# Designs tried in a protein design chat: VH-VL binders against Histidine kinase CKI1 (CKI1). Part 6

Target 1, 134 residues: Histidine kinase CKI1 (CKI1), of Arabidopsis thaliana (Mouse-ear cress) (o22267r987to1120)
Amino acid sequence: RVLVVDDNFISRKVATGKLKKMGVSEVEQCDSGKEALRLVTEGLTQREEQGSVDKLPFDYIFMDCQMPEMDGYEATREIRKVEKSYGVRTPIIAVSGHDPGSEEARETIQAGMDAFLDKSLNQLANVIREIESK

## First folded at step 1 (VH-VL)

Design t11 (framework fv_tezepelumab)
Fold by ESMFold2-Fast, scan of step 1:
Structure t11 (fold): chain C 134 residues (1-134), chain A 126 residues (1-126), chain B 108 residues (1-108)
Amino acid sequence: as target 1 above (134 residues)
Amino acid sequence: QMQLVESGGGVVQPGRSLRLSCAASGFTFSSYGMHWVRQAPGKGLEWVAVIWYDGSNKHYADSVKGRFTITRDNSKNTLNLQMNSLRAEDTAVYYCARDTYEYRSSGFYPDAFDIWGQGTMVTVSS
Amino acid sequence: SYVLTQPPSVSVAPGQTARITCGGNNIGSKSVHWYQQKPGQAPVLVVYDDSDRPSWIPERFSGSNSGNTATLTISRGEAGDEADYYCQVWDSSSDHVVFGGGTKLTVL
């Protein structure tokens, strides 16, 4: 199960299409960091209450870094705070239209993200493979 | 030329067992997940079971769980289905099929079925 | 358990467009695949991942998938298109492959 977070409808559809072509059948979308935080929080609460062995509501989250109101960095920091109380960590992949510079890479790491992917999604398969190998 | 050939079908009494085999050729068998799909006379397609490329993961339809066992032998390019405690409702043509997802990386992402065998008929009757 | 619903039959005139639907709860979140089966033959994959087509399948076959409905579209229908058509998904919640009940396409 994958969550795609991006305030741009076209960007979400492109990412979803690429994920489906890679065999990901269950892709959920949302258009804000606030909604991403809500979905993760509710999913974690539900799974804990049910005593589920699979505690993660999503296997991966693709998080656009640049969103209005709550951006991807802030959303990730808030998700990480919630996850600490459950003892889990969802792989969160930063998605950005900018080439990663030292400043962007620093913000990605400091927010608690696990990987970086540009919006062209050319490295999508490589990023997923790397995360799965950990 | 990529090909799947089923064998082992026949007429069997209820409560007995049959073992189906599927011989694969023309592709790297060990890189692909494999499925069994069946079709009762005049009815639609019904999924039976799947086995991952290395045999590490398996899933079954609820109707056959506990009675059927899917296995594979990558050294012989062969897929098998052991069918125990057969019922009249198991009467069908059984197809083996290749999953389109090539399992060269970790992860289980079942997809479509691009290569199908011609099927083998299993008839369970008194 | 997850269920896919197809109309039992669809008719199309030669040269016209046939549309076969596949209904499922939130099916737009899943990848839908389509198979053609002629009498006495094994199924043949005609559309995969909602809208992609194997290179050996005619371009008049196409697909779409959104919300609760996926659709197989066959433009410029020909007598050779008469067959049963099945949609299929993988339901990750149950770890099951699910097929629709099938649609018989008649070209009249």
Scores: ipSAE 0.000, ipTM 0.515, lowest interface PAE 17.2, mean pLDDT 83

Design t2 (framework fv_tezepelumab)
Fold by ESMFold2-Fast, scan of step 1:
Structure t2 (fold): chain C 134 residues (1-134), chain A 123 residues (1-123), chain B 108 residues (1-108)
Amino acid sequence: as target 1 above (134 residues)
Amino acid sequence: QMQLVESGGGVVQPGRSLRLSCAASGFTFSSYGMHWVRQAPGKGLEWVAVIWYDGSNKHYADSVKGRFTITRDNSKNTLNLQMNSLRAEDTAVYYCAREGYDFWEGYSAFDIWGQGTMVTVSS
Amino acid sequence: SYVLTQPPSVSVAPGQTARITCGGNNIGSKSVHWYQQKPGQAPVLVVYDDSDRPSWIPERFSGSNSGNTATLTISRGEAGDEADYYCQVWDSSSDHYVFGGGTKLTVL
């Protein structure tokens, strides 16, 4: 189960299609950092209430870095705070429409994200491999 | 049958305004992003503007930014392009196009095009 | 701004394979779409997402995309394939859609 977070409809659509082509059966979308935080929080609350030891609400989250109101970095920091209370960690992959500079890469790590990916998603398989090898 | 029909083209003097419309039928208009693409006589295709399915986001080619405004009315299945401060280089056939997609496929290709409407900017 | 480069013209003999290229910096990291335009008509989508084809387009049309070059391949060329062909991408860094300059295919 994957969550795609991006305020751009085209970006969400393209990312969802590529994930489906790779065999991802369940892709959920949302258009803001606030909505992503809500979905993760509710999913973890339901998991706890049901006494479930099954997988997390999402196996991966693809988070656009640049969004209005609550950007991807802030959304990630808030998600990490919520996750700490449940003792879990969902892989969060930063997604950007431009090549990252050293400063942007640093912000990605400091926010608690696990990897960086260009919106073209050509490195998607490599990024998944890197996360799984940790 | 899915169809897009442009209207509003004509001959107009430099500095004037013109409003183009595109009527959609045969598909759920409110579910798709819509584009304007133009083609000057004897030249290639040039993307002009896009508006998202719900009207929340818009982008413009640098050559028209600040002069053209793209809008849509989902209740009437209509796409519009308001063209202000027209220049000779805006002379072209203007096409509206649907950004078609399949949820599983996720492509952003323009799968349905109108027949085009001619805009001529001349003194 | 992002630029796509196409040869202005390509010729092919009937029954042979035509290849139309689309050059762009790191274009292999983008999804490329191809359109066919016949004189006096609106463009028609023939290949999308690099290599996929709408169900109404003959299987003779195919595409590839890697590195700095995308290619539209038309096998068993026929007179009805004469048209201008345009490649197109979405440039995520600018949120702009970019078309190549077009290639006129002649079948002689």
Scores: ipSAE 0.000, ipTM 0.548, lowest interface PAE 13.8, mean pLDDT 83

Design t3 (framework fv_tezepelumab)
Fold by ESMFold2-Fast, scan of step 1:
Structure t3 (fold): chain C 134 residues (1-134), chain A 124 residues (1-124), chain B 108 residues (1-108)
Amino acid sequence: as target 1 above (134 residues)
Amino acid sequence: QMQLVESGGGVVQPGRSLRLSCAASGFTFSSYGMHWVRQAPGKGLEWVAVISYDGSNKHYADSVKGRFTITRDNSKNTLNLQMNSLRAEDTAVYYCAKDYLYGSGTYDEYFDYWGQGTMVTVSS
Amino acid sequence: SYVLTQPPSVSVAPGQTARITCGGNNIGSKSVHWYQQKPGQAPVLVVYDDSDRPSWIPERFSGSNSGNTATLTISRGEAGDEADYYCQVWDSSSDHVVFGGGTKLTVL
């Protein structure tokens, strides 16, 4: 199960299409950091209340770094705060239209993101493999 | 409805430069990667270059790398190919072609729409 | 660099099935796309992702891809199918689009 977070409808379609081509059957989308935080929080709460063995509502989150109001960095920080109370960590991959310069790389790590991927998604399969190998 | 119209072709001497343009209409140009593909008279298709939807990523065929530059202007729905140091073997019809996939600079897709082509002849 | 090999020509009688091959090392692990080009015209996509068709392309066109050979199959051939056909893949090792040399289909 994968969550794609991007305020741009076309970017979400592109990411969803590539994930489905790779064999991912369940792709959920949302258009804001606030909505992503809500979906993760509700998913974690529901699974905990049901005593589910699988505590994670999503296996991966693709998070656009630049979104209005609550950007991807802020959303990631808030998600990490919620996850601490449940003792879990979802892989969150930063997605950006800018290459990962030193400042953006630093911000990505400080926010608690696990990897970086540019919006061309050329490295999508490689990023997934690297995270799975950990 | 969808149209890709190439222009800027012509006859040029070896070593000179030429700039091709491709005007797009009938689809959201800024949402698709774009390619240049050429075809020498009586020969097959040869891929030349690609540019991502936002212009951030580009790839070139080895035969043109360092001589050709692909650019786009999303505000004008225009794709460009700047061709420098032209050689006789660059003589071809040049097509612009649209990537199938939305909003992506991935270069592993197929071309769902092509322009009519513009002829470039490099001769002395 | 990666190379796709096509026969230069294929002939088929009207109403019969034409088969155009595209050879490449381990091509079955790649996605193959096919284009039709008639004289003086731009290429037109006829088959993509090995075996899928655009909705406006007749069901007579189909594709397959396994091992070292991809095949474009055109059933019930008709005069309007005469064209050059090109296969195409993406070579991820070089980040290049690769076309086959093209096959001229004649319907006699």
Scores: ipSAE 0.000, ipTM 0.515, lowest interface PAE 15.9, mean pLDDT 82

Design t4 (framework fv_tezepelumab)
Fold by ESMFold2-Fast, scan of step 1:
Structure t4 (fold): chain C 134 residues (1-134), chain A 122 residues (1-122), chain B 108 residues (1-108)
Amino acid sequence: as target 1 above (134 residues)
Amino acid sequence: QMQLVESGGGVVQPGRSLRLSCAASGFTFSSYGMHWVRQAPGKGLEWVAVIWYDGSNKHYADSVKGRFTITRDNSKNTLNLQMNSLRAEDTAVYYCARAEYSTGWFDYFDYWGQGTMVTVSS
Amino acid sequence: SYVLTQPPSVSVAPGQTARITCGGNNIGSESVHWYQQKPGQAPVLVVYDDSDRPSWIPERFSGSNSGNTATLTISRGEAGDEADYYCQVWDSSSDHVVFGGGTKLTVL
């Protein structure tokens, strides 16, 4: 189960298509950091209330770094705060239309993101493999 | 009704510049990647440049890189190609084309303009 | 750098099946698109993503792609199918669109 977060419909469509080409059948989308936070929070609450062994609502989250209102970094920080109370950590992959500079790379790490991927998604398979290696 | 109308073609001398424009109507221009593709008289199709839907990503054919610049203005539904340091080998009909996405990228052309002729001659 | 190879010409009798090939190293792992161009006209998309067809294109047009060869198949050939046909891929290693050299289809 994968969540794709991007305020742009075309960007979500592109990312979803590549994920499905790689064999990912369950792709959920949302268009804001606030909605991503809501979906993760509600999923965690539901699984805790049901006593589920599988506590994660999503296996991966692809988070666009630049979104209005709550950007991807802010959304990631808020998700990490919520996850701390549940004792879990969802892999969150930063997605951007440009390579991060030193400052942006710093912000990616500080926000709690696990990997970086450019919007061309050419490295998608390698990033997933890297994350799965733990 | 969907329409792409190229303009700005003409006869120019080697080393000079020319600016092509493509006016789009009948669809949400800002939702599509756009390309320029050219065809020399009696020859095949040759890709020139692409610009993503939001203008953030651009790629150029090696033969034009450093000389041509692709831009777009989504508020005016226009695509532009600034052509500098023109060479005789740039002589061609230039098409603007709308790109639909395939396997995660804007790489097939589901609609083409009628083209505008650029002749680079002394 | 990446090269697509097409035969320069193919002939087909009316009512018979035409096959136009597009050769490329490991092209079966790429998405291949096909365009029809008639004299003095802009190209028209006839097949995309190897085998999908735009709704306005007759079902006589189909495509396949495996190994090192993609093929455009035009069944029940008609005089109106005479045109140049181009295959196309996106080369992700160079971030370039690559076209084949084109194939002239003659129906006679």
Scores: ipSAE 0.000, ipTM 0.537, lowest interface PAE 14.5, mean pLDDT 84

Design t5 (framework fv_tezepelumab)
Fold by ESMFold2-Fast, scan of step 1:
Structure t5 (fold): chain C 134 residues (1-134), chain A 123 residues (1-123), chain B 108 residues (1-108)
Amino acid sequence: as target 1 above (134 residues)
Amino acid sequence: QMQLVESGGGVVQPGRSLRLSCAASGFTFSDYGMHWVRQAPGKGLEWVAVIWYDGSNKHYADSVKGRFTITRDNSKNTLNLQMNSLRAEDTAVYYCAKEFYDILSGYDYFDYWGQGTMVTVSS
Amino acid sequence: SYVLTQPPSVSVAPGQTARITCGGNNIGSKSVHWYQQKPGQAPVLVVYDDSDRPSWIPERFSGSNSGNTATLTISRGEAGDEADYYCQVWDSSSDHPVFGGGTKLTVL
């Protein structure tokens, strides 16, 4: 399962379509960092209560960096805090419309994200392959 | 090579203010969250406050909320704690502590602590 | 909110194994870190992420974490191990780090 977090409806649809064409069968969407935090927190709680072997509610999270109220960096930091309590870590991939620079790369690492992907999603398959090789 | 050096401690009367500073060296200060942790004489460790790497988010222990303010200056590698309306129960050694975040593990712990600075609130 | 419970003191004979416990509801689902504090000194990280050690800490120090109890184990106890030991976790409900009350280890 994959979670796509982006406040733009069209961006979520495009990302979901590309993921499904690559063979991802279950894609969940939400439109805010606050909602992403809620979904991950509730998913972790439910799986713990059920005694699930797979503790992670999502295999990957694609997180838009720029969102109103709670941005992707803030949402990621909060998700990492929650995950520490459960002893797990979900791969979180930063998605941004800005050209990646040293500042953007620093922000990505500091927030606890695992990879960076531009909004064009041209490197989506390569990013997933890179993460899975670790 | 990493170092954290606290300063600004002293003896103050109840109701007054004191400002603590922590000078950091040997690591990229702007990449890490910083904390203040205190310890009353003969007692255990009590977390006080945290500030995120860029100063964008701050959290405080309920016992100090509204009275203490944590700040940082990334250009000077300095962490500060402004303590207002001090009470006798604020008497403690105050430690500056660096959190560590490893991209592989994803968990924070306090990998370095300063030597501490003593704050005594008494008449 | 979240509370970590440690015994106030533990004694061990030289050369024997000391075990210091840290109790917390479902603590096995969290990452536990351990700090050593000698009199008049700052705390020093001795075990992190349940069982990992900084490279400068002797292999005699190890940790485990399962269910409701995390344990710091110090093999072949030495006089130099006398200190207060604190466990620490991050708890989502507290939104900050939580420390245990500390355990004073004496080597007699």
Scores: ipSAE 0.000, ipTM 0.508, lowest interface PAE 17.4, mean pLDDT 83

Design t6 (framework fv_tezepelumab)
Fold by ESMFold2-Fast, scan of step 1:
Parts: C-alpha cells; structure tokens; sequence
Structure t6 (fold): chain C 134 residues (1-134), chain A 123 residues (1-123), chain B 108 residues (1-108)
C-alpha cells in the first residue's frame, strides 16, 4: 500500500496512474502534510491495537516537498517522531519540481526522507527499486 | 568515546564580549544539530540556542537573541557561541550538547553533553 | 511563554518506585525528554520522546505523557538515583526548547 501526498489534484492523479501501471494495487491519496500525518498516525495506532507495532500502514509515501500549511519536510519530521514511539520507519520519497541542489539536499536529509524524485516521475521505477533493495 | 569539551569561559565585565568553543570527538559531528544550554549557580537548566547540522538554521532563546551568535565549523568539529553585550544575568555554566535526532532529524532532545565552562559576568 | 511545572522535591524509600511529574498545557501533544543531573556533573539523558530510553540507561527508568502531565517513573529506587531531574519539550509555536524547574529526588 502506497500513500501519495500532494496539494495538486493533477499531480496526484499522474503519480497514482504511474504507480498502478507499475503494479501497485493500493494507492491512497491526500492533499496536505497534516492529512498525511493523520493517516500515518491512525494507521500505526490501529495496527498497535491489533497487537503488532512492526506492521506499517503504508509501504511507501511519496511526499511533495512544497505544500501550504504543513510542507513535506515538516510532515516528514512529524511522521518520524510518531514512528519512533512505534519502532518503525516508512520509506518516504521526496517529490519536487525544483532541480536538486545543496539547499534541497539539505532539507531532504534533515527531514528524514529516504530518496528524492523529480515531479516528472521519470525515475519512479528506479527509486522504488532502490528502496526495495535496502 | 563520544565527547564534547567546552572552553573559553572566564570572568568578564558587563557590556563586554566572550567567545565559547566546544570541541567534539568520537562521533560524526557534521551529522548532528548542536545546542548551548546554561545553568546559573543554584538554578535550573536554561536553553540558549541550537544550530542545524550544516549550520544553515538557528534558533535562540528570547533573552539572548540579538546578543549571542551560534556558529559551527564542521571541518574542525567545533561549535562556537559568540556572546556580546554580556549582563550579570548571563552568569552561568555553559554546556554544549548534541541533538538526539537520528538521520539528521531535529528532536530537540540532547543525548551527549560536555562538562561545561563557567562564565561569570561581574564588575 | 510555555511553562513546565515540576514539584521541587520527591522522596522515595530504597527499592520503591519514584514518580516525578511534569505539568504543561496540552503537554501530551509534545515530545518530552528527561535528564538526570548529579551535583557538579553535566545532565544525562534518561528518557527521550516520552517513553524511549537510551541503550545505556537501565530498564527501571520509564516515561509516559498524556493530557497535561508527563511522568518519569524510576522503579526499584537506588541511592545512586539521587539527583535533580528535568523535563524538557520543544515548543514549536515559539521555536524554543523549554525546561522544567527541576525536581530533587532523595532516596531515604
């Protein structure tokens, strides 16, 4: 199961379509960092109540870096804090329309994200393969 | 093995400046945020400032903002605190401490502390 | 402006459980860290992120955090546990680290 987080409906639709063509059957979407934090927190709580804190609500999260209110970096930091209490870590992939630079690399690493993906999504398959290999 | 050693403390007159340094060893200094925390004689812990792992983001306590500057030199594994316009109320033991965050996360908890350096502001 | 309130002192008999509280408005929504400080020494992190413990800290140290109160629990109290204990949070609304006033634990 995959979570796509992006405040732009078209961006979410494109990402979801590519993931489904790649064989991902369960794709959930949300439009804000706050909603992403809520979904992860509720999923972790539900799995703990089932007696397993090692089961993740999502296998991957694709997180748009630039969103209003709670951006992708802040959402990732908050998700990591919640996950620490459960002893788990979800692969979180940064999605950005900006060319990666020292500034972007800094924020991605600092927030606790696992990979970077351009919004063109041309490297989507390669990024997933890298995560799966770890 | 992990160690933080403060230096630069001393006695200084009100209105003067002092620079504190903190030398880190036994861990990858450039991967962690760093804090300064102080403690006045017989009083509790008071947070002073934090700096991110790459030196780009900083936060200060209201009582020192505009007077103190936190910096770091990752090539030398050192953290610094430049203290300007010192006041009697700045008298304290100053500790440097490593942020407890993992994978460059800022948890704002502090898991490795130095032994402190005493700063006395008096005439 | 965020304030953490701790009792100034707590006493416990050897082998009994000590509980040190940290009061703060809606503190359960924040991550609480706890430090032990012995006279003339630097603070030592004993509990972080509400209930997690560094690998070098004994299991008898634990923490909880809900509503308006966080609690540090020290089971099977020992003379070596005598120290000042401080709770601490990050207040995201002010971008400040906030410490409680400290609690002196005495093992009688």
Amino acid sequence: as target 1 above (134 residues)
Amino acid sequence: QMQLVESGGGVVQPGRSLRLSCAASGFTFSSYGMHWVRQAPGKGLEWVAVIWYDGSNKHYADSVKGRFTITRDNSKNTLNLQMNSLRAEDTAVYYCARDSGYDYLEYYGMDVWGQGTMVTVSS
Amino acid sequence: SYVLTQPPSVSVAPGQTARITCGGNNIGSKSVHWYQQKPGQAPVLVVYDDSDRPSWIPERFSGSNSGNTATLTISRGEAGDEADYYCQVWDSSSDHVVFGGGTKLTVL
Scores: ipSAE 0.000, ipTM 0.508, lowest interface PAE 18.3, mean pLDDT 84

Design t7 (framework fv_tezepelumab)
Fold by ESMFold2-Fast, scan of step 1:
Structure t7 (fold): chain C 134 residues (1-134), chain A 123 residues (1-123), chain B 108 residues (1-108)
Amino acid sequence: as target 1 above (134 residues)
Amino acid sequence: QMQLVESGGGVVQPGRSLRLSCAASGFTFSSYGMHWVRQAPGKGLEWVAVISYDGSNKHYADSVKGRFTITRDNSKNTLNLQMNSLRAEDTAVYYCARGEYSYGFDYWYFDLWGQGTMVTVSS
Amino acid sequence: SYVLTQPPSVSVAPGQTARITCGGNNIGSKSVHWYQQKPGQAPVLVVYDDSDRPSWIPERFSGSNSGNTATLTISRGEAGDEADYYCQVWDSSSDHVVFGGGTKLTVL
């Protein structure tokens, strides 16, 4: 199960299509960092209350870094705060149209993101394999 | 309830060895990097050693490298510090601390600490 | 070797704001974490990743980090805030955790 977070409808469709071609059957989408935070928080609460063996509501989150109001970095920080109370950590992959220079790489790390992927999505399969091998 | 409990401290003579243990409970021990931090009487905090969540990576402060060995047993939720060739300067309270770890990048901070165990090296 | 510099002591009147500094070369490019330690007790994390706060720590604790100085700010100081405060970074060049020397906060 994968969550794709991007305020651009076309970007979400492209990412979802590529994930499905890779064999990901359950892809959920949302268009803001605030909505991503809500979905993760509610999913964690529900699974804890149900005593689920699968503690994570999503196996991966693809988070666009540049979004209005709550950007991907802020959304990631807030998700990490919520996850600490549950003792879990969802892989969050930064998606950006900008190469991570020194500043952007720093911000990605400080926010608690796990990997970086440019919006061309050329490295999507490689990023997933790297995370799965950990 | 998350907790770390140290044991094994005591009074030893210079040149002797001592083994400290830290028992973890209330969280998934195998998901966290673990650290030892010490504090000499009336002095500040000094980092001693770290071990990654799976035991594959270890780092030591220069003052203890070659004398101390950090290990963990994830099946028993236990962290250990083997201290060899002890010196008077190793006299301190030794804390077991849980480190937060980011995938691919180690941003270490300590959100959970044990109560500490006193090691006194004197003749 | 990387060094963090803290003032040995800071005093604040009850209800006033205390500021504790942590100096380090280009420390603004590192993540700074802060610990409170009361006599005979283990340290307690009060601020992490420059400005984030554990859920059990009051909102009057905050942090900042830029250039060569990181700062821990404690607003509305209380007697219960009297403690030693330590800043901490991870130094990527040595793969070492580095602590500042500590600052004793007195609330009088």
Scores: ipSAE 0.000, ipTM 0.506, lowest interface PAE 14.9, mean pLDDT 84

Design t8 (framework fv_tezepelumab)
Fold by ESMFold2-Fast, scan of step 1:
Structure t8 (fold): chain C 134 residues (1-134), chain A 122 residues (1-122), chain B 108 residues (1-108)
Amino acid sequence: as target 1 above (134 residues)
Amino acid sequence: QMQLVESGGGVVQPGRSLRLSCAASGFTFSSYGMHWVRQAPGKGLEWVAVIWYDGSNKHYADSVKGRFTITRDNSKNTLNLQMNSLRAEDTAVYYCAKDLGWELTDYYFDYWGQGTMVTVSS
Amino acid sequence: SYVLTQPPSVSVAPGQTARITCGGNNIGSYSVHWYQQKPGQAPVLVVYDDSDRPSWIPERFSGSNSGNTATLTISRGEAGDEADYYCQVWDSSSDHVVFGGGTKLTVL
C-alpha cells in the first residue's frame, strides 16, 4: 500500500501510473502535507485499535518536498512525531528537484526522510527495490 | 570484465522452433533487467523482449508476442529466448543486452553480446 | 506506435563536427539514448539520458534533446567514428523500446 503526496494532479497521476505498472495495486493519493499527516495518524490509530499485526497503514510514502502551507519536510517531521508513540517508522521518499549535495538533500535527511527521488521519477524502480530489500 | 555470450543460433525451416541462450559474467546478473534485440541482414535494430531482474515482469514486441518467450535463471547467470513458429521475417542476428535503465522508468543498454545468427529459410 | 526518424546518411570531413538528428513527435519529453555500430560488431552505447556519456566514451560525443528533435553531436570527427548510429527511446504507453532507422556516418 503506497501513499503519493503531491499538490499537483498531473504529478500524482504519473507517479500512480508508474507504481501500478510495477504491480502496486493499492495506491492512495492526497494533495497536501496536512492530509498526508491525517491519513497516517488515522491509519495508525485504527490499526492499533483493531489489534492489527501490520501496524503500518502504508508500506511507503512518496512525499513532494514543495507544497503550499505544510510542505513535505514539515509533514514528515509531524508524521515522525506521531509514529514515535506507536513504535513504527514508515519509509518516506522525498520527491523534488535533484542536486547531489544540495541544501534540499540536507533538509531531506534532517526531516527524517529515508530516500530522495527527483521529479523525473527515473530512479523510481531502484528506490522501491532498495526499500523492499531492507 | 563484463561479458555476454549468445548461443543457440542456426538455420531452421519456417514453423520450427529454436532456443537462444545468453551467458553473463563479470557483473551481478540478478540485479539487472535483460533484453533481446535483433537485426536483420543490412537492416536496423529492432527490440524483441525484456525480462526484469527477478523475472517478475516481461514485455514483448508486437511482432513476436505469442510466439517468443523470454526467461532467465539467476542461479546460472543465463538469459533465454524460446522462439516458436519461426517466420522468414525472424531472420536476424540476435543480441542479448544488459539494461541500465531500471525497467519501467526507462530502458537502455550499456553492454551487448556479440550476437548469434538465426536464419529461417525453406 | 511511436516513430523515430533519422537521416539515412551524414558525411563529415576529418576534424569537423558531425550532427545526427533523431526526429520524433514531442521527443523532448522522452529520454533519448544513442548507439554506435561498426560493421560486423555489436552496438556500443555512446550517449544516454539525452546528454550523459559513459566513462569509456570520448567527451567529443555529446547529445541534446528539445521539442521534436534530438541530436547526437560528434566534434573533431575521426576515421574511427565511421559507423551506423541509432537513437532510441522507451515508449511508456506501450512499454516498448523504439529505435530510429539508423544513420550511416562517413568520414571522408
Scores: ipSAE 0.000, ipTM 0.511, lowest interface PAE 15.8, mean pLDDT 84

Design t9 (framework fv_tezepelumab)
Fold by ESMFold2-Fast, scan of step 1:
Structure t9 (fold): chain C 134 residues (1-134), chain A 122 residues (1-122), chain B 108 residues (1-108)
Amino acid sequence: as target 1 above (134 residues)
Amino acid sequence: QMQLVESGGGVVQPGRSLRLSCAASGFTFSSYAMHWVRQAPGKGLEWVAVIWYDGSNKHYADSVKGRFTITRDNSKNTLNLQMNSLRAEDTAVYYCARDFYGEYVEYYFDYWGQGTMVTVSS
Amino acid sequence: SYVLTQPPSVSVAPGQTARITCGGNNIGSKSVHWYQQKPGQAPVLVVYDDSDRPSWIPERFSGSNSGNTATLTISRGEAGDEADYYCQVWDSSSDHVVFGGGTKLTVL
């Protein structure tokens, strides 16, 4: 199960389409960092209350770095705080419209993200494969 | 700001040909697969054809295979439907529709043109 | 040939909930999309992938899909909701788009 977080409808649509072509059947979308935080928190709480063996509400989160109010970096930091109480870590992939650079790589690491992907999504399959191989 | 404008519709006799065009603006046309969907007067929606974003692949409904040809010109942001050997059953409003995903085909439609009427009458 | 079945018409009172069904063999294994069409206008996507909504569509519109039936639910019905509603799937085995016959929603 994958969560796509982006305040831009077209960006969410493109990412969702690529994920479905790769065989991902369950793709949930939301348009803000605040909503992403809510979905992760409620999913973790629900699974804990049900005594689920699988504690993660999502297998991956694709997080747009640039969003109003709570940006992707802030949303990731807040999600990491919540996850500490559950002893879990969801792979969070940073998505940005800018070419990857040293500054952005440092920001993704500092926020607690696991990978970086530009909005063209050309490296989507490679990023997923690398994360799954770990 | 997105717009799809169909043209080329009209009244034609059975057995003749007609060419429809769809002019796209307000989005990157070359990044989206495009469809034609039709609707006979007072009837439901019927899918006609699709063309991939780069024109590399095309698929047609069984009812139009061998008679209709879908093409696109990305340099002009234009989608076309060449309709040959027209039948009374082809009478419909023809809609140009954008595929949901973009570059890859998902076969559902987030944006539609206003439609152009094709009447095949004897 | 895959077939989707919709009731020809559904009526709802203002402020009440309308439910429009779409029947298909094992439709729960497919992704269902819903379009609204008002007289003389092009269709508008209102629900996609069973239960997702375009950002410009009111939250009153929702969908579900399981087993042999998908459902479009319109809460707090308004006169402006009067339209024909079509369900749609992609049948991968035939590589074809399949539409339901359409349901006319009347708000009385």
Scores: ipSAE 0.000, ipTM 0.505, lowest interface PAE 16.7, mean pLDDT 83

